# Designs tried in a protein design chat: VHH binders against Iron-regulated protein A (irpA). Part 32

Target 1, 312 residues: Iron-regulated protein A (irpA), of Synechococcus elongatus (p12608)
Amino acid sequence: LITNQTIQGFVDQVVVPSYVSVAAGATQLEQALQTYQQAPTAANLEAARQAWRVARDRWEQTECFAFGPADSEGFDGAMDTWPIDRQGLKTAAAQPVEQREDSRKGFHAIEELLFAATEPTLSDRQHLVILATDLTKQAQGLVTRWQQASDQPAYRSVLLSAGSTDSAYPTLNAAGTEIVQGLVDSLSEVASEKIGGPLETQEPDRFESFVSRNTLSDLRNNWTGAWNVYRGQRSDGVAAGSLQQRLQQQHPVIAQQLDQQFATARQALWAIPEPIETNLASPRGKVAVLTAQTAIAAVSDTLERQVLPLVQ
Key: E = the ipSAE of ESMFold2; O = the ipSAE of ESMFold2 at other seeds; V2 = 0.75 times the mean of E and O plus 0.25 times the DockQ between their complexes.

## First folded at step 19 (VHH; framework vhh_ozoralizumab_d1)

Design e6 (from d6 with H105Q; at its last look DockQ between E and O 0.85; V2 from the best seeds 0.70)
Fold by ESMFold2 at other seeds, look of step 19:
Structure e6 (fold): chain B 312 residues (1-312), chain A 119 residues (1-119)
Amino acid sequence: as target 1 above (312 residues)
Amino acid sequence: EVQLVESGGGLVQPGGSLRLSCAASGFTFTAYAMYWVRQAPGKGLEWVSEISGSGTSTKYPDSVKGRFTISRDNAKNTLYLQMNSLRPEDTAVYYCAKYRRYPSQFDYRGQGTLVTVSS
């Protein structure tokens, strides 16, 4: 099922462009926060908040390929640890960011300082720039680790050499397993933890981006990232050699089921009323959220039970 | 299916040493950072070591720094923890773990291996 074209498309059409897009978003967020620090107007605050949402959207589309450097070298932890240590974050303003625990930096640390109060303080604005500079450094570092060799090979090269004795992926199917497992893990996490956790506890502030009211966008971007990996590209259509195309050719019944399940999950996610954080309060809102949870779980279940065995 | 199987625990006198092993399977081991965590009776999980996927970067909390050494053999898909100068406070069940991104926490799968440090 998995070919060299499949792996190259995944890396070159989805993974690398997505991380480049995240780094560009982080840079724009850093610039918006610098502008806000220098001129703390309501317009500049709103621009900084919007820049955070854009960078966050781009990051959330990378969730299903958070293996390799994102995990093995700690970039995901540095950028996206949640929950954060709120009290420690307040007292950490004097600590060098490079020495902090992951719970005191990254997207959610920025979210707390930028969104929790009506207006960040002077100290918060200075702290936000420090955090955004570190976020940009991490996002750029992740791009570098995929594209450039150093004391370790570029991760692009690790994946593109699948099937050779020098790769961490000694067969094409080993790389395929990583790709499909990433989809399974991301979508099951959305269903069981990102949606299921708040539903189980009945605590709306357990939604990941409650502070900014961005959780529904996060979930929709998780779906979009998975959809892009499945199709082998970030634009409309189906990439040649993609997982979707290969399944259509070799296992058309599974491909048709999976295409339908992705579409059903999208419909359910986009039907949830904004903001998701208040939907726990009403029976109608709970039904919409449960419907989305079930639909996303179905995608993950088909990938795990029917697709994953085809690459093992 | 991801499997993490710990071994090497036992009863040791204070000042003694043990080496723990963790056999990993069901995933590409080198693509992931690995961790040792422990749970003393009636307590929460405590992180005790971290190692990068390549094995070139390690981290320890102050409570074990200088006494514990994490290592990995990527050819054998095996994680190790060398524990020296053991103290009664090190008594716990030790687990090897992967990182779980949401919520951010350690993802341990095995039954762990019991380390008891007692005279």
Scores: ipSAE 0.672, ipTM 0.869, lowest interface PAE 1.5, mean pLDDT 92
Fold by ESMFold2, look of step 19:
Structure e6 (fold): chain B 312 residues (1-312), chain A 119 residues (1-119)
Amino acid sequence: as target 1 above (312 residues)
Amino acid sequence: EVQLVESGGGLVQPGGSLRLSCAASGFTFTAYAMYWVRQAPGKGLEWVSEISGSGTSTKYPDSVKGRFTISRDNAKNTLYLQMNSLRPEDTAVYYCAKYRRYPSQFDYRGQGTLVTVSS
């Protein structure tokens, strides 16, 4: 099922462009926070908040390929650890950011200082710039690790050499397993943990982006990222050699089922009224959230039970 | 299927040493940071150490820093924990883990190996 074209498309049409987009978003967030610090108007606060949402959107589309450097070299932890240490974050401003525990930096640390109060304090504004500068450095570092060799090969090269005896992926199917397992893990986490946890406990502040009321956007972007990997590109259409195309050719019933399940999950996610965090309070909202949970789980189940065996 | 199999636990006296091993299979080992976590009787999971995919970066909480050393052999897909100067409070089931951080949980872990530090 997995060819060299499949792997190259995944890396060059989805993964690398996605990480480049994240780094650009982090840079824009840093610039917006610098502007807000220098001129703390309501308009600049809202621009900074919007820049955070844009960078967050881009980041959340990368969750299903958080292997390699994102995991093995700690970029995901530095950028996206949640829960944060709220009390430690308040006292950490003097601590060099590169020495901090992951719970005191990254997207959610910025979220706390930028959104939790009606307006950030002077100290918060100074701290936000420090955090955003580090986020930008981490996002750019992740791009570098995928694109450039150093004491380790560029991760692009690691995946494109799949099937070579000196690759971390000694067969094409090993690379295919990584790709499909990433989809399974991301979507199952959305259903069972990101939605399921708060729903089971009935605690809205267990939604990951409760502070900014951005959780529904996160979930929609998780779906979009998975959809992009499945189709092999971020633009409209289906990439030649993609998982979707290969499945259509070799296992058309599975492909038809997955296409429908992705569409059903999208419809359910986009039908949830904003914000998802308040939907736990009403029966109608709870039904919408349960419907989305079930639909996303169905995608992950089909990938795990029917597609993953085809690449192993 | 991701499989993590811990070994090397046992009964030791305070001040003693143990070396834990974890055999990993079903995933590309070098693509992931690896962790040791432990669970003392009646308590929650506590992370004990972290090592980067290449093995060049390690982290420890203050409770074990200087006494425990994490390492990995990427050619053998094996993770290790060298535990020295063991104390009764180190008594726990030790797990190696492949991390999934939501909400900072270790969802991929083995069945564990029991370490008992007692006279």
Scores: ipSAE 0.632, ipTM 0.848, lowest interface PAE 1.7, mean pLDDT 91
ESMFold2 (binder alone), look of step 19: mean pLDDT 84; pTM 0.841

## First folded at step 20 (VHH; framework vhh_ozoralizumab_d1)

Design f1 (from e3 with F106M; at its last look DockQ between E and O 0.75; V2 from the best seeds 0.65)
Fold by ESMFold2, look of step 20:
Structure f1 (fold): chain B 312 residues (1-312), chain A 119 residues (1-119)
Amino acid sequence: as target 1 above (312 residues)
Amino acid sequence: EVQLVESGGGLVQPGGSLRLSCAASGFTFTAYAMYWVRQAPGKGLEWVSEISGSGTSTKYPDSVKGRFTISRDNAKNTLYLQMNSLRPEDTAVYYCAKYRRYPSHMDVRGQGTLVTVSS
């Protein structure tokens, strides 16, 4: 099922462009926060908040390929650890960022300082720039680790050399397993943890981006990222050699089922009114959230039980 | 299927040493950071060590720093914890873990290995 074209498309049409997009978003967030620190107007605050949402959107589309450097070199932890240590964050400004626990930096640390109060304090504004500078460094570092060789090969090259005796992916199917497992893990966590946790506890503040009320956007971007990986590209259509195309050719019943399940999950997710956190307050809102949970779980289940065996 | 199998626990006197092992399978081991966590009787999980995918970066909480050493053999898909100068408060079931992105920091999969530090 998995070919060299499949892997190359995944890396060159989805992964690398997505990480480049994240780094650009992080850079723009850093710039907006520097401007806000220098001129703390209401307009500049709103611009910084919007820049955070844009960077967050881009980052959340990368969740299903958070393996390799993102995981093994700690970029995901540094950028996206949640919950944060709220007690320590407000006093951590004196602590060098490189010495901090992951719970005191990254997207959610920035979210806390930028969104939790009506207006960040003077100390918060200085701290926000420090956090955004580190986020940009991490996002750019992740791009570098995928694109550029140093004391280790570029991760693009690791994946494109799948099937080589010396690769971390000794067969094409080993690389295919990584790709499909990433889809399974991301969508399963959306259903069971990101949605399921708050539903189980009935506590809206257990939604990951409760502070900014951005959780529904996160979930929709998780779906979009998985959809892009499945189709092998970020634009509309289906890429030649993609997982979707290969399944259409070799296992058309599975492909038809997955295509429908992705569409059903999208419809359910986009039917949830913003903010998702409010939906726990009403039975109709809970039904919309439960419907989306079930639909996303169905995609993950089919990938795990029907597709994963085909690459193992 | 991801599997993590811990071994090497046992009974040891205070001041003694043990080496724990964790055999990993079902995933590309080098693509992931690995962790040791422990659970003392009646207590919650406590993080005790982290190692990067390449093995070049390690982290420890103050409670074990200088006494515990995490390592990995990527050719054998095996994670290790060398525990020296053991104390009674180190008594726990020790687990190796692969990080789960959300919501918990630790994905404990195995049965663990019991370490008892007692006179």
Scores: ipSAE 0.589, ipTM 0.826, lowest interface PAE 1.9, mean pLDDT 91
Fold by ESMFold2 at other seeds, look of step 20:
Structure f1 (fold): chain B 312 residues (1-312), chain A 119 residues (1-119)
Amino acid sequence: as target 1 above (312 residues)
Amino acid sequence: EVQLVESGGGLVQPGGSLRLSCAASGFTFTAYAMYWVRQAPGKGLEWVSEISGSGTSTKYPDSVKGRFTISRDNAKNTLYLQMNSLRPEDTAVYYCAKYRRYPSHMDVRGQGTLVTVSS
């Protein structure tokens, strides 16, 4: 099922462009926070909040390929650890950000200082710039690790050399397993933890981005990222050699089922009224959230039970 | 299928040493940071060590820093924990884990290996 074209498309049309997009978003967030710090107007605050949401959207589309450097070299931890240490974050401004525990930096540390109060304090605005500069550095570092060799090969090269004993992926199917497992893991976590946790406890503050009321956008972007990996590109259509196209050619019944399950999950996610954090208060909101949970779990189950064996 | 198999636990006196092993299979080992976590009787899961995919970066909480050393052999897909200067409060079931994104839901797949530190 998995070919060299499949892997090249995944890396060059989805992974690398996605990380480049994250780095651009982080840079724009940093610039917006610098502007807000220098001129703390309501308009500049809202621009910084919008820039955070844009960078967050881009980052959340990368969750299903958070293997390799994102995981093995700690970029995901530095950028996206949740829960944060709220008390320690308040006192951490004197601590060099490069030396902080992950719970005191990244997207959710920025989220806390930027959204929790009606207006950040002067100290918060200074701290936000420090945090955003580090976020930009991490996002750029992740791009570098995929594109440039150093004491380790560029991760693009590791995946494109799948099938050699020099690669971490000694067969094409090993790379295929990583790609499919990433889809399974991301979507199952969305269903069981990101939705399932708050739904089970009925505690809206168990939603990951409840401070900014951004959790529904996170979930929709997780779906979009998985959809892009499945199709092998970020634009409309189906990439040649993509997982979707290969399944359509070799296992068309599975492909039809999976295509429909993705579509059903999208429809269910986009039917949830914003913000998801308040949906649990009404019967209609609860039904919408449960419907989305079930639909996302179905995509993950089909990938795990029917697609993953085809690449193992 | 991801499999993590812990071994090397046992009964040891305070001040003693043990070395734990974790055999990993079913995934690309070097693509992931690896973790040791433990569960003492009546307690929740506690993180005790982390190692980067290459093995060149390690982290420890203060409770074990200086006494425990994590390492990995990427050619053998094996993770290790060298535990020195053991104390009775180190008594726990030790697990090898692959994720850390949601600490309360670390991917603990093995049965663990029991370490008992007592006289």
Scores: ipSAE 0.628, ipTM 0.843, lowest interface PAE 1.7, mean pLDDT 91
ESMFold2 (binder alone), look of step 20: mean pLDDT 82; pTM 0.820

Design f2 (from d6 with Y108F; at its last look DockQ between E and O 0.91; V2 from the best seeds 0.72)
Fold by ESMFold2 at other seeds, look of step 20:
Structure f2 (fold): chain B 312 residues (1-312), chain A 119 residues (1-119)
Amino acid sequence: as target 1 above (312 residues)
Amino acid sequence: EVQLVESGGGLVQPGGSLRLSCAASGFTFTAYAMYWVRQAPGKGLEWVSEISGSGTSTKYPDSVKGRFTISRDNAKNTLYLQMNSLRPEDTAVYYCAKYRRYPSHFDFRGQGTLVTVSS
């Protein structure tokens, strides 16, 4: 099922452009926070909050390919650890960011200082710039690790050499397993943990981005990222050699089922009224959230039970 | 089918040494950082060590720093923990784990290996 074209499309049309987009978003957030720190107006606060949401959107589209450097070199932990240590974050302002535990930096540390109060304090504004500078460094580092060789090969090269018996992916199916497992893991986590946890406990602060009321955007971006990987590109259409196209050719019943399940999941996710965090208390909101959970789980189940065996 | 199988635990006297192993299969081992975590009787899960995918970066909490050494053999898909100068407080079930992005926590799949440090 998996060809060299499949892997190249995944890397060059989805993964690398997605990480470049994240780095650009992190840079814009850093600049907005610098401007806000220098001129703490309501307009600059709102611009910084919006820049965080944009950077967050881009990051959440990378959820299903958080293997390789994102995991193996700790970029994901440094950028996206949740829950944060709220008490430790309050006392950490003097601690060099390079020496901090992951729970005191990254997107959610910035989220806490930027959104939790009506407006950040003077100390918070200084701290936010430090955190955003580190986030930008991490995001740029992740792009570098995929695109450029150093003491280790560029991860693009690691994946594009799949099928060489000495590589990290000694067969095309090993690379295919990584790609499909990433889809399964991301979507199952959305259904069972990101939606399922708060829904089961009825605790809206169990939603990942409760502080900014951004969780529904996170979930929609997780879906979008998975959809882009499945299609082999970030634009509309079906890329040649993509997982979707290969399944359409070799396993058309599975492909038809997946295409429909992705569409149903999208409709359900976009039908949830904003913000998801306030909708747990109403019967209408619970139905919308449960409908989305069920639809996402169906995509993940088909990928795990029907597609994953085809690449193993 | 991700599998993590721990071994090498046992009964050791205080001041002794022990080497734990974790056999990994079902995923591309080098693409992931790996962790040792432990659970002492009556306590919660405690992070013990972290190693990068390439093996070039390691981290330890103060409680074990200088006594424990994490390593990995990527050709054999095996993670190790060398434990020296063992103390009764090190008594726990030890698990090897991958890291889960959300919520941030350790994902362990094996039954663990029991280390008992006692006279």
Scores: ipSAE 0.661, ipTM 0.865, lowest interface PAE 1.6, mean pLDDT 92
Fold by ESMFold2, look of step 20:
Structure f2 (fold): chain B 312 residues (1-312), chain A 119 residues (1-119)
Amino acid sequence: as target 1 above (312 residues)
Amino acid sequence: EVQLVESGGGLVQPGGSLRLSCAASGFTFTAYAMYWVRQAPGKGLEWVSEISGSGTSTKYPDSVKGRFTISRDNAKNTLYLQMNSLRPEDTAVYYCAKYRRYPSHFDFRGQGTLVTVSS
């Protein structure tokens, strides 16, 4: 099922462009926070908040390929640990960011300082720039680790060498397993943890981005990232050699099921009224959230039970 | 299927040493940072050490820094924890783990290996 073209498309049409997009978003967020620090107007605060949402959107589309450098080099932890240590974040301004625990930096640390109060304090504005500079460094580091060799090969090269002696992926199926497992894990986590956790506890503040009211966008971007990996590209259409195309050719009943399940999950996610954090307050809102949870879980289940065995 | 199998625990006197091993399979080992975590009797999980996928970066909490050393052999898909100068408060079941993102927590699949430090 998995070919060299499948792997090359995944890396070059989805993963690398996605990380480049994240780095650009992080840079724009850093610049917006620098501007806000210099001129703390309401307009600049709103611009910084919107820049955070844009960078967050781009990052959340990368969740289903958070293996390799994102995990093995700690970029994901540094950028996106949740929950944060709110008390420790208050005292962390005196600590160099390079020495901080992951729970005191990254997207959610920035979210806390930028969104939790009506407006950040002077100290918060200074701290936000430090956090955003580190976020930009991490996002650029991910791009570098995928594209450029150093004391380790570029991760692009690691995946493109699948099937070669001494590769981390000794067969094409090993690389295929990583790709499909990433889809399974991301979508299962959306259903069981990101949606399921708040629903089980009936606590709206257990939604990942409750502080900014951004959780629904996060979930929609998680779906979009998974959809892009499945199709082998970030634009409309289906890439040659993609998982979707290969399944259509070799296992058309599974492909038809997955295509429908992705579409049903999209419809359900986009039907949730914004913000998701208030939907626990009414039966209609709760039904919309439960419908989306079920639809996302169905995609993950089909990938795990029917697709994953085809690459193992 | 992801498998993590811990070994090397046992009974040791205070001040003694042990070396724990973790055999990993079912995933691309080098693509992931690895962790040792422990659970003392009646307490929650505590992370003990972290190592990058390449093995070039390690981290430790202050409670074990200078006494414990994490390492990995990527050719053998094996994670190690060298524990020196053991204290009674190090008594716990030790697990090797992968990282899961949400909520941020450790994914461990083995039975763990019991380390008991007592006179």
Scores: ipSAE 0.638, ipTM 0.853, lowest interface PAE 1.7, mean pLDDT 92
ESMFold2 (binder alone), look of step 20: mean pLDDT 82; pTM 0.827

Design f3 (from e3 with T56G; at its last look DockQ between E and O 0.95; V2 from the best seeds 0.74)
Fold by ESMFold2 at other seeds, look of step 20:
Structure f3 (fold): chain B 312 residues (1-312), chain A 119 residues (1-119)
Amino acid sequence: as target 1 above (312 residues)
Amino acid sequence: EVQLVESGGGLVQPGGSLRLSCAASGFTFTAYAMYWVRQAPGKGLEWVSEISGSGGSTKYPDSVKGRFTISRDNAKNTLYLQMNSLRPEDTAVYYCAKYRRYPSHFDVRGQGTLVTVSS
């Protein structure tokens, strides 16, 4: 099922462009926070908040391929650890970011200082720039690790050499397993933890981006990222050699089922009124959230039960 | 399927040493950072060590720093924990784990290996 074209499309049309997009978003957030720190107007605060949401959107589309450097070299931990240590974050302003635990930096540390109060203090504004500079460094480092060789090969090269004895992926199916498992893990986590946790406890602050009221966008971007991986590209259409196209050719009943399940999940997710954090209490909102949870789980179940065996 | 199989535990006196092993299969081992965690009787899961995918970076909490050494053999898909200067409070079931992103938690798959430190 998995070909060299499948892997190359995944890397070159989805993964690398997504990480480049994250780095651009992080840079724009850093710039907006620098501007806000220098000129703390309401307009500049709103611009910084919007820049955080844009960078967050881009990052959340990468969830289903958080293997390799994102995991193995700690970029994901540095950028996206949740929950954060709120008390430690307050006292860490003087601590060099390189010496901080992951719970005191990254997207959610920035979220806390930028959104939790009506407006950040002078100290918060200075701290936000430090955090955003580190986020940008991490996002750029992740791009570098995929595109450039150093003491380790570029991860692009690791995946494109799949099937070679000297690759971490000694068969095409090993790379295919990584890709499909990433889809399964991301979507099952969305259904069981990101939605399921807050739903079971009825505690809205169990939603990951409760502080900024951005959780529904996170979930929609998780879906979008998975959809892009499945299709083999970030734009409209189906990429040649993509998982979707290969399934259409070799297992058309599974492909038709998955296409419909992805569409049903999208429809359910986009039917949830913003913000998801206020919808736990209302009957309409709860039904919408449960419908989305079930639809996303169905995608993950089909990938795990029917597609994953085809690449193992 | 992802499998993590721990071994090497046992009974040891305070001040003694043990070497734990974790055999990994079902995933591309080098693509992931690996962790040792432990669960003492009646307590929750406690992080013990972390190693990067390449093995080039390691981290430890203060409670074990200088006494424990994590390592990995990527050719054999095996994770190790060398435990020296063992103390009674190190008594626990030790697990190797991957890390999952949301909520941040350790993905424990094996039965663990019991380490008992007592006189």
Scores: ipSAE 0.663, ipTM 0.864, lowest interface PAE 1.6, mean pLDDT 92
Fold by ESMFold2, look of step 20:
Structure f3 (fold): chain B 312 residues (1-312), chain A 119 residues (1-119)
Amino acid sequence: as target 1 above (312 residues)
Amino acid sequence: EVQLVESGGGLVQPGGSLRLSCAASGFTFTAYAMYWVRQAPGKGLEWVSEISGSGGSTKYPDSVKGRFTISRDNAKNTLYLQMNSLRPEDTAVYYCAKYRRYPSHFDVRGQGTLVTVSS
């Protein structure tokens, strides 16, 4: 099922452009926070908050390929640990960011200082720039690890050499397993933890981005990221050699089922009224959230039960 | 299917040493950082060490720093923990783990291996 074209498209049309996009968003967030620090107007605060949402959107589309450097070298932890240590964050300003635990930096540390109060304090604005500079460094580092060799090969090269005994992926199916497992893990996490956790505890504060009211956007971007991986590209259409196209050619019943399940999950996710954090309070809102949970789980179940065996 | 199988635990006197092993299968081992965690009787899970996918970067909490050494053999898909200068408070079931993103937590898969440090 998995070909060289499948892997190349995944890397060059989805993964690398997505990480480049994250780094650009992090840079723009850093610049917006520098501007806000220098001129703390309401307009500059709103621009910084919007820049955070843009960078967050881009990052959340990368969840289903958080293997390799994102995991093995700690970039994901440094950028996206949740929950954060709120009390430690308040006292951490004197601690060099390089020496901090992951729970005191990254997207959610920035979210706390930028969104929790009506206005960040002077101390918060100084701290936000430090955090955003580190986020930009991490995002750029992740791009570098995928694109440039150093004491280890560029991760692009590791995946594009799949099928070689010298690669971490000695067969094309080993790379295919990584791709499909990433989809399964991301979508099952959305259903069971990101949605299921708050529903089980009945605590709206358990939604990941409650502070910014951004959780529904996170979930929609998780879906979009998975959809992009499945199609092999970020734009409209079907990429040649993509997982979707290969399944259409070799296993058309599975492909039709997945296409429908992705569409049903999208419809359910986009039907949830914003913000998702308030929908736990009403029976109709709760039904919308449960419908989305079930639809997302169905995509993950089909990928795990029917697609994953085809690459193992 | 991801499998993590711990071994090498046992009974040891204070000041002694043990070497734990974790056999990993079902995933591309070098693509992931790996962790040792432990659970003492009646307590929650405690982080013990971390190693990068290549093995080039390691981290430890102060409670074990200088006494424990994490390593990995990527050719054998095996994670190790060398435990020296063992103390009674190191008594626990030790697990190897991957880390999951949401909520941030250790993904424990095996039965663990019991380490008992008793004078």
Scores: ipSAE 0.672, ipTM 0.869, lowest interface PAE 1.6, mean pLDDT 92
ESMFold2 (binder alone), look of step 20: mean pLDDT 88; pTM 0.887

